# VH-VL binders against q9umr5: the designs that were tried, part 261

Target 1, 268 residues: q9umr5
Amino acid sequence: SYKPVIVVHGLFDSSYSFRHLLEYINETHPGTVVTVLDLFDGRESLRPLWEQVQGFREAVVPIMAKAPQGVHLICYSQGGLVCRALLSVMDDHNVDSFISLSSPQMGQYGDTDYLKWLFPTSMRSNLYRICYSPWGQEFSICNYWHDPHHDDLYLNASSFLALINGERDHPNATVWRKNFLRVGHLVLIGGPDDGVITPWQSSFFGFYDANETVLEMEEQLVYLRDSFGLKTLLARGAIVRCPMAGISHTAWHSNRTLYETCIEPWLS
Key: E = the ipSAE of ESMFold2; O = the ipSAE of OpenDDE; V2 = 0.75 times the mean of E and O plus 0.25 times the DockQ between their complexes.

## First folded at step 11 (VH-VL)

Design ph18 (framework fv_nofazinlimab; at its last look DockQ between E and O 0.77; V2 from the best seeds 0.82)
Fold by ESMFold2, look of step 11:
Structure ph18 (fold): chain C 268 residues (1-268), chain A 122 residues (1-122), chain B 112 residues (1-112)
Amino acid sequence: as target 1 above (268 residues)
Amino acid sequence: QVQLVQSGAEVKKPGSSVKVSCKASGGTFSDYAISWVRQAPGQGLEYLGYIIPIFGTANYNEKFKGRVTITADKSTSTAYMELSSLRSEDTAVYYCARGGYDSYGYEGMDVWGQGTMVTVSS
Amino acid sequence: DVVMTQSPLSLPVTLGQPASISCRSSQSLVYSDGNTYLYWFQQRPGQSPRRLIYKVSNRDSGVPDRFSGSGSGTDFTLKISRVEAEDVGVYYCMQGTKWPFTFGQGTKLEIK
């Protein structure tokens, strides 16, 4: 039989966006209970990520309680950060597969295409100034903004990403790592033609150094320190990397080949 | 250099709404926090909320229980504050204020509008 | 919400003498980045508020050096070393560390 699947959407998104994914699951895994969480839709997706984590936690608790053998998470874009925080803060989660669908796991340093149209000069070089302030940290985009040219500001001012990555000391780091490590598999999905996640390798825990050269996951300090368990998961054989070219950011959950290759095998 | 010019005074009946504008000129607008603060006659300052126009959404003080709506129009460099279900206690001067960037980063509310008097009476 | 408490609320002062205004917060104003987002504003009669000091002790451009700010944690002070006639008005502290950002009640400075 099939474990229930919980779907968490991204920025400016809603549950309707996943209608094709739902059909794929129904076709290949008939009888699977799939819940697409309908919280923080549209502009509400800009609420602080810790507020979203709390709301999504409240929604997943009864689903997990009814499925003692486990559940799967499919978490898209910003939603993948929400889900990773859930895995850290929930002492009692029973997630088998955490499927991270083009999520900015090491952060974001890029303008969205619609922002570029509004502002001919790049905003990415300037956003650190407001994002790394109490005013900016009240918005989700700033919670995972990661300016590689101002890494000291990121490390000190990020209220979300630097904490869940274990990049800044905090009293919950050991407990969060323990909780995260209870996941069965971490499935990382993304690709070079995404067009939004910048660098696209952030979906695989890669990120820029100060020269904007991408360092892979195994070159990141968070991996080397095993700050929240990436090195342990990789050694356990629990990390699956599934890159796919030719998919734009809005198409990850509506591409049949992507589903069959990267998602379907993990929906036990 | 940068200045904020607000719309004119308003007299309103209880139960109606008011929309105050705040136009920025002489500088950039979209990547700043545009704050709204009010001051009842003879009283102190009260923070209503703020918007960062590039994100297109506002952060609100819960004291106003969903009565305040803050928006921005990037094309005209104008922010708006709408207060609904007006009461006599809402009689106040309403200010907009913009923060600024310094070598230390972002700092709040260094440029203030002239204020807009809103009077709520029958 | 963080409560900001000013004292005194009314401050009559002799021209040329020092003045001191206290501001206390109900919780620490140290943000995760190590900064303390404590502001002082001056509102002269009939005018909009004007920012004097940001981050506890940094004077804005054009603010006379007779104004100084100090403090840490929960206790902060604005001092005027020699009060001038133009200094009459109401002074507010504000915290910008924890949303919602909040003001003190104000201190009315008057020449006696």
Scores: ipSAE 0.771, ipTM 0.894, lowest interface PAE 1.1, mean pLDDT 91
Fold by OpenDDE, look of step 11:
Structure ph18 (fold): chain C 268 residues (1-268), chain A 122 residues (1-122), chain B 112 residues (1-112)
Amino acid sequence: as target 1 above (268 residues)
Amino acid sequence: QVQLVQSGAEVKKPGSSVKVSCKASGGTFSDYAISWVRQAPGQGLEYLGYIIPIFGTANYNEKFKGRVTITADKSTSTAYMELSSLRSEDTAVYYCARGGYDSYGYEGMDVWGQGTMVTVSS
Amino acid sequence: DVVMTQSPLSLPVTLGQPASISCRSSQSLVYSDGNTYLYWFQQRPGQSPRRLIYKVSNRDSGVPDRFSGSGSGTDFTLKISRVEAEDVGVYYCMQGTKWPFTFGQGTKLEIK
């Protein structure tokens, strides 16, 4: 009776991370078929995001085919970007709810404690040098690195985020927008205490300007130009924003209150 | 000035593995790409893969079908290249290389190690 | 994979005369940022490769001005205005635009 749920994990994650989420779904929506895609786990999550998009596409197509009534996507962290791109390239997807769970939808530019363990000897101010090169763009992290102080370099060198955002012109922009707009609801989840997504408003399509002042979604050029359909989705009431404080990045998928408030209502 | 110093020559049997080291000195290590290139005797250059140490993983040329493993130790500024299931055709000089930056971004492979000869013979 | 084709493969040159090496790629080497990541390397006998040119036409520090790189898209050239004895060796072009990065076959420059 309930639509199938497909779960896409984040950076360095595996299916095991979602055991609580599965439990919650089973309790509140018994009988729901939940598939946590076990692809690009661990270090493999550093593979180029377009490669990941292709892999996940191959996995979701059969699931969608068996669910003519539609499916729901729950995509966590980096997975949220993968899912957005997936929905952009698929002209025949049947996604009802796209739940973006603490995803850097407008990119990442931060060196929080979480990132410091990954980049102990590098500052965020210097990462643009390697990330905006052919060498760097072979890694997922660089695919959504968004340096507000090097916007031209980002716009020209970003091989993933700038494209799916429609910030750089490309021949598929119109089609991708059309495809993405097939989604029933876009549920954006995030919060100020995340500690990883920087700025945390990126989960809501907010981001830094050149002075590192955070601008809201409606102030973003991608929204104003409706480059990939945000303005259109908002106009039709298809965007749901669910901010929540007191949740760390690694707890978004295991918090019961968060589930009941931000996820469960959209698992019809 | 930045220098790359590689480990010494190796002689290996077919089927075994070899691990070559490349130590960087005189500059930063973590945010640069360390590349591995090999050259068979009398032949051209072949790109094996590279690592960006801060990311902790490498990008590989699929031609080697998973036989190559590239790692990095940030604490010692040393990169490693391990090649398993060695064959006679793997006999070559193996080079590590690092790229620099200009005002416009990443330049490429401007500093090379001295090379490490790996001989695979029965 | 991008195929890099050099010509000629053997280049005998008289001292003091100019030399020219061609490198062609099977597809455009222009990256999304507008740069072309084409490199030229020199390998003298018994030595490691040395980068001469990066991004088509930029000389590395210490490289004599008699070396010059040019080209665009898929067609590139390395020129030596006046060949000297120390220029003997094998020259390689390399593309760093599309993974996996690939080298040309090499051009062996010798003195007649």
Scores: ipSAE 0.900, ipTM 0.952, lowest interface PAE 0.6, mean pLDDT 94
ESMFold2 (binder alone), look of step 11: mean pLDDT 90; pTM 0.929

Design ph19 (framework fv_nofazinlimab; at its last look DockQ between E and O 0.81; V2 from the best seeds 0.84)
Fold by ESMFold2, look of step 11:
Structure ph19 (fold): chain C 268 residues (1-268), chain A 122 residues (1-122), chain B 112 residues (1-112)
Amino acid sequence: as target 1 above (268 residues)
Amino acid sequence: QVQLVQSGAEVKKPGSSVKVSCKASGGTFSDYAISWVRQAPGQGLEYLGYIIPIFGSANYNEKFKGRVTITADKSTSTAYMELSSLRSEDTAVYYCARGGYDSYGYEPFDYWGQGTMVTVSS
Amino acid sequence: DVVMTQSPLSLPVTLGQPASISCRSSQSLVYSDGNTYLYWFQQRPGQSPRRLIYKVSNRDSGVPDRFSGSGSGTDFTLKISRVEAEDVGVYYCMQGTKWPFTFGQGTKLEIK
């Protein structure tokens, strides 16, 4: 009776990280088929995001084909960007709820405790130099790095985020918008104590201006121009915002209150 | 002044492995691409791959993927290239190189190591 | 892979005369950011390569102004206005636009 659920993990992640989420779903929605995609694990999560999108696309096609009534996506961290790209490139997706679990939807610009091994010191002001080059764009972090102090470099050099946001013209923009708009609901989850996603409002399509003042989704140019369908979705009542304080980046999928408040209602 | 100092020459048997080190001094290390390039005797240059140490991850030329491992130790400012299942055609000088930054961006191959001769013979 | 083709492969030159080395790519080297990632390197006998020119035409620090780079799209040239004895060596072009980044075959410059 319940739609199948597909789970897409984030950077340096694996399917085991979602064991608590799976337990919650089994308890509240017994009989739900849940597939946690086991692709691009660990260091393979640094592969270019378009390569990851292709691999995940191939994995979701048979699941969606077996469920003509639709599926739900739960996509965590970097995985939320993979899923948003999937919704754009798949002419035939049947996603009802896209649940974006603390994902850097407008990009990342910040130091982080979670990735301290990767960012051992404050590097945010310097990372643009290598990220906005052909050498850096071969790594997923650089595919969504968004330096608000070098926005012209971002707009021209980003191989991924600037395209799926419609910030740079491309021949597929109209088709990608049409495909994205077939989603039933966009459920945005995140919070101020995440510690990794910077600004945390990126999970709600907010982001810094040049002064590092956060502009909310409705103040973003991509929203105002409706470049990939956010304004249309909001007007349709299809965007659900579920902020929650007190949850660190690695704990979103293991917090029962978050699950019950923000995820459970959307697993029809 | 930035300097890249590589480990010494190696003579290896077919089927074995070699690990070449590249130590950087006189500058920062972690946010540059550290590239590995080889040159067989009397031949041109061939790009093996590169690592960006701050990401802890390397990008490989597919020709060498599966036999080449590129790593870095940020604490010692040292990059490593390991080539396994050695064959006679792997006889070459192996170079490391580091990029640099101009006013707005990244430029490759600013500094080169002295090269490490690896000879594979039975 | 982007193929980089140099000509000539061997270039004997009289001291004081100009030299010109051609480099052609199998596809455009213009990246989405508008930059052209084309580089020139010099390898003197018994030495490591040294970068001479970055992004088509920009001379590195310490490179004499007798060296110049030019070109666009798929066709590029390195020129030496007056060859000196110290210019003997092999010259390589390289593209950095599309991974894997690739070198030309090299041009051996020698004094007649």
Scores: ipSAE 0.802, ipTM 0.917, lowest interface PAE 0.9, mean pLDDT 91
Fold by OpenDDE, look of step 11:
Structure ph19 (fold): chain C 268 residues (1-268), chain A 122 residues (1-122), chain B 112 residues (1-112)
Amino acid sequence: as target 1 above (268 residues)
Amino acid sequence: QVQLVQSGAEVKKPGSSVKVSCKASGGTFSDYAISWVRQAPGQGLEYLGYIIPIFGSANYNEKFKGRVTITADKSTSTAYMELSSLRSEDTAVYYCARGGYDSYGYEPFDYWGQGTMVTVSS
Amino acid sequence: DVVMTQSPLSLPVTLGQPASISCRSSQSLVYSDGNTYLYWFQQRPGQSPRRLIYKVSNRDSGVPDRFSGSGSGTDFTLKISRVEAEDVGVYYCMQGTKWPFTFGQGTKLEIK
């Protein structure tokens, strides 16, 4: 039988968004038990990410316990960060494939149409002022806001991304790395036509330098220092990068070609 | 100059709801956090919650167990605080306040409204 | 929640004399960025609160230099070098480091 699949949604999402994905999985892997976690939906997705991690942890633990052979995680957008943190704090998870579906794994510094809707009067260059404060860090968006022009503020004020990345020293860094490395495969999915994740390479752990030049994963300090295990995972052949063009952010979970190419192979 | 103007005094029955408004003028609205604080007669200050209008969501003090709802209308630069299931203990002056920015980040409570007295009595 | 404890709660002062208010927190108020989000507010009779000090020791514009804030970690102090009649009111400390943000009980400053 196929391993159970757990799905974690993104910002302002609901389980309904994944109806096509469920259909695809059912067609190609009949009998697969798929659970779309209905937690922190809608505006509740703006809750602090650590709070979300705790909530999702409580939900996945029973599922994992009933699946001794392991489970697969499909985590979309903001959900990908939640899942990475989840795998970092769980010392006994049994995740075979962690599928990061268009997630801002290295943070967000976008000013796209999507963000303009969310931030109609703010420029991305000004968000650091509120986000890197105790007030801002109570919102999920600020938890992974990564301003390349204010790296000092990011490193010191980011209460989530900087920690799970091991960019800021903390007492759990070694253990979290160990836990995360329990994953069988890390499947990174994203693309240049996403329109929301900025830069889109963030889905592959690429990000801006101080000049807003996009550097690849292998050029990042977190990789070079193997702060949370990326270098180790790559060395063991556990990282799969699946870029795809022509897919908008809201279509990653509903595109059949994307599913067949980037998701289905890892649902064994 | 930034000003916060709150709605007028309210007299409410127990079990009812009250909604206080806070209109900002003289500056930007969406980029800042608006805090709500109350003060019972002769008592200290209590933090209810705050909203960052651009996020469209608020952070609440759990002490109020979901009775408080803070919203913002960016088109009118107005923040709202609604308190439901009113009790006599909710009798207080309710303040809105807006922060500012320094070179390093957000600083709260730079500007205050004049306060709104809410009286809950049977 | 972080408990903020002020002392004294009542502070009678002679005009021209100095005043000192203590504020203690139940846990460190140092945030991850190294800042300490401790604030002092003044509330004159019948008025809205007014911010005097932000981040322990920074005076807001318009605040007389006779007001000063100091402290670190869990212990903080507001000092008035020479109390004036306009200083009558209640003073509050507030922490903005850990949600929910909390106020001290307030210190009522009166003229003897």
Scores: ipSAE 0.905, ipTM 0.956, lowest interface PAE 0.6, mean pLDDT 94
ESMFold2 (binder alone), look of step 11: mean pLDDT 90; pTM 0.917

Design ph2 (framework fv_nofazinlimab; at its last look DockQ between E and O 0.77; V2 from the best seeds 0.82)
Fold by ESMFold2, look of step 11:
Structure ph2 (fold): chain C 268 residues (1-268), chain A 122 residues (1-122), chain B 112 residues (1-112)
Amino acid sequence: as target 1 above (268 residues)
Amino acid sequence: QVQLVQSGAEVKKPGSSVKVSCKASGGTFSDYAISWVRQAPGQGLEYLGYIIPLFGTANYNEKFKGRVTITADKSTSTAYMELSSLRSEDTAVYYCARGGYDSYGYEPFDYWGQGTMVTVSS
Amino acid sequence: DVVMTQSPLSLPVTLGQPASISCRSSQSLVYSDGNTYLYWFQQRPGQSPRRLIYKVSNRDSGVPDRFSGSGSGTDFTLKISRVEAEDVGVYYCMQGTQWPFTFGQGTKLEIK
């Protein structure tokens, strides 16, 4: 039998968005128990990410307890950050595959028209002013907003992303790294035609330097210092990078070729 | 100059709702926190919540447990605070306030509305 | 919630005399960015509150230099070097480090 699969949705999302993914899993892995968590739906997805992490933690504990052989996580968009934080704070997780489906793992500096009502086309250069304050950090978008032109403010004011990336020193860094490294595989999925994740390479732990030139994962200080275990995981052969062109942000969980290529092999 | 003009005083019965408006002029609106604070007669200040209109959602003080709804209309630069299931202890002056930016950072309560007296009586 | 405690709650003072108001928080107000989000407000009779001091010691534009703020960690002070008649009112401290952001109870300053 197959390990249970837990699905964590993204910003302004709900469990219904994953109906096609569920169909694919049922067809290729019949009998797999798949749970799509329906917490923090819609506008509640803007609540602070640490609050979301706590809520999702409470939901996954009984599922993991019933599956001593392990579970898999499929985590979409903002949900990939929630899941990575889960892996860091849970000293007893039994996650084999963590599948990060087009998630802004190194942050977001998005100035796109796809989410017009949320990201006005002229606001990305100014959003740091409120995001890097206690008032802004009460909203999930600000928890992973990463302005490459104000990296010092990001590093010091981020209540979430700079912490789980180990970009700012904190007393839990050693424990979180140990917990994260218990994952069997880290599967990174994303692509150049996503249209929302900015830069799209954030899904692979790449990000902008101050000139908006993308530095790849292996050029990032968090990798070089192995601050939360990326270098260790890569050396262990546990990081899978699965880029795919031609997929828009809302289509990652409804593309069969993407599922067969990037997801299915890791659902043992 | 930035100005915040609130709607007029209201007298309400227990169990009803009140909706107070706060119109901003003389500045930008969408990327500031618009805060709501109240003051019962002869008492101190109490923070109800705030909205960042850009995000279209508010952060609430949990002690009001869903009785408070804070919204904003970016097209009219107007924020609203609605308080439901009114009780006599909700009698207070309700203030809106907008933040500002200085020293590269965000600072709260830069500009204040004139206040709206809400009286809850039978 | 972070509890903000002011003392005294009532402060009668002779005109021209200095005044000092204490504000204590139940936990450190130092945020991860190194800033201390401690604010002071003045409310004159019949008026809306007005911000006097932001981030412990920074005087807002138009606030007389007889007002000063100081402190660190959990202990903060607002001082008025020479009280003027226009200073009558209630003074509040507020923390902006941890939501819900909270006010002290207020200190009523009055002329003897």
Scores: ipSAE 0.785, ipTM 0.904, lowest interface PAE 1.1, mean pLDDT 91
Fold by OpenDDE, look of step 11:
Structure ph2 (fold): chain C 268 residues (1-268), chain A 122 residues (1-122), chain B 112 residues (1-112)
Amino acid sequence: as target 1 above (268 residues)
Amino acid sequence: QVQLVQSGAEVKKPGSSVKVSCKASGGTFSDYAISWVRQAPGQGLEYLGYIIPLFGTANYNEKFKGRVTITADKSTSTAYMELSSLRSEDTAVYYCARGGYDSYGYEPFDYWGQGTMVTVSS
Amino acid sequence: DVVMTQSPLSLPVTLGQPASISCRSSQSLVYSDGNTYLYWFQQRPGQSPRRLIYKVSNRDSGVPDRFSGSGSGTDFTLKISRVEAEDVGVYYCMQGTQWPFTFGQGTKLEIK
């Protein structure tokens, strides 16, 4: 039998967004028990990410307990960060494949059409003022805002991304790394035509330097220092990178070709 | 100069709801956070919650157990605070306040509204 | 929640004399960025509160230099070097480090 699949949605999403994904899984892997976690939907997805991590943890623990052979995680957009943190704080998870579906794994610093809707009167360059404060850090989007021009503020004020990345020292860094390394495979999915994740390479742990030049995963300090296990995972062949062009952000979970190419191979 | 103008005094029955408005002028609206604080007669200040209009949602003091709803209308630069299931102990002056930015970051409560008295009585 | 404790609660002062208000927090107010989000507010009779000090020791524009804030960690002080008649009112400390943000009880400053 196929391992159960747990799905975690993104910002402002609901379970309905994954109806096509469920259909694809059912068709190609009949009998698979798929659970789309209906937590923190809509506006509630703006709750602090650590709060979300706790909520999702409570939901996945019983599922994992009933699946001794392991489970697969499909985590979309913001959900990918939630899942990474989840796997970092859980010392007993049994995740085989962690599928990060167009997630800003290295943070967000975009001012795209999507963000203009969310931030109609604000520019990308100004968000650090509110986001890197106690007031801003109570909202999920600020938890992974990564301003390359204010790296000091990011490193010190980010209450989520900087911590799970091990970019800021904290007492749980070693344990979190150990826990995260329990994953069988890390499947990174994203693409240049996403239009939301900025830069799109963030889905592959790439990100801007101080000159807004995109550096790849292997050039990042978190990789070089193996702060949360990326270097180790790569060395053991546990990282799968699946870039795909021609897919908009809201279509990653509904594209059949993407599913067959990047998701399906890891649901066995 | 930035000004916050609140709606007028309210008299409400227990169990009803009240919605107070706070209109901002003289500056940007969406880039800041608007805080709501209340003060019962002869008492201290209590933080209800705040909204960042950019995000469209608020952060609430859970002490109010979901009775408070804070919203913002970007088109009119107006923030709202609604308190439901009113009780006598909710009698207070309700203040809105907006923060500002300096070289060190965001600082709240730089500008205050004039306050709105809400009286809850049977 | 972080409890803010002010002392004294009542402060009668002679004009021209100094005044000092203490504010103690139940836990450290140092945020991860190294800043301490402690604020002081003044509320004159019949008026809205007014911010005097932000982040422990920074005076807002228009605040007289006779007002000063100091402290660290959990202990903070607001000082008025020479009390004037216009200083009558209630003073509040507030922490903005940990949600929910909380106020002290207030200190009522009166002229003897």
Scores: ipSAE 0.882, ipTM 0.953, lowest interface PAE 0.6, mean pLDDT 95
ESMFold2 (binder alone), look of step 11: mean pLDDT 90; pTM 0.919

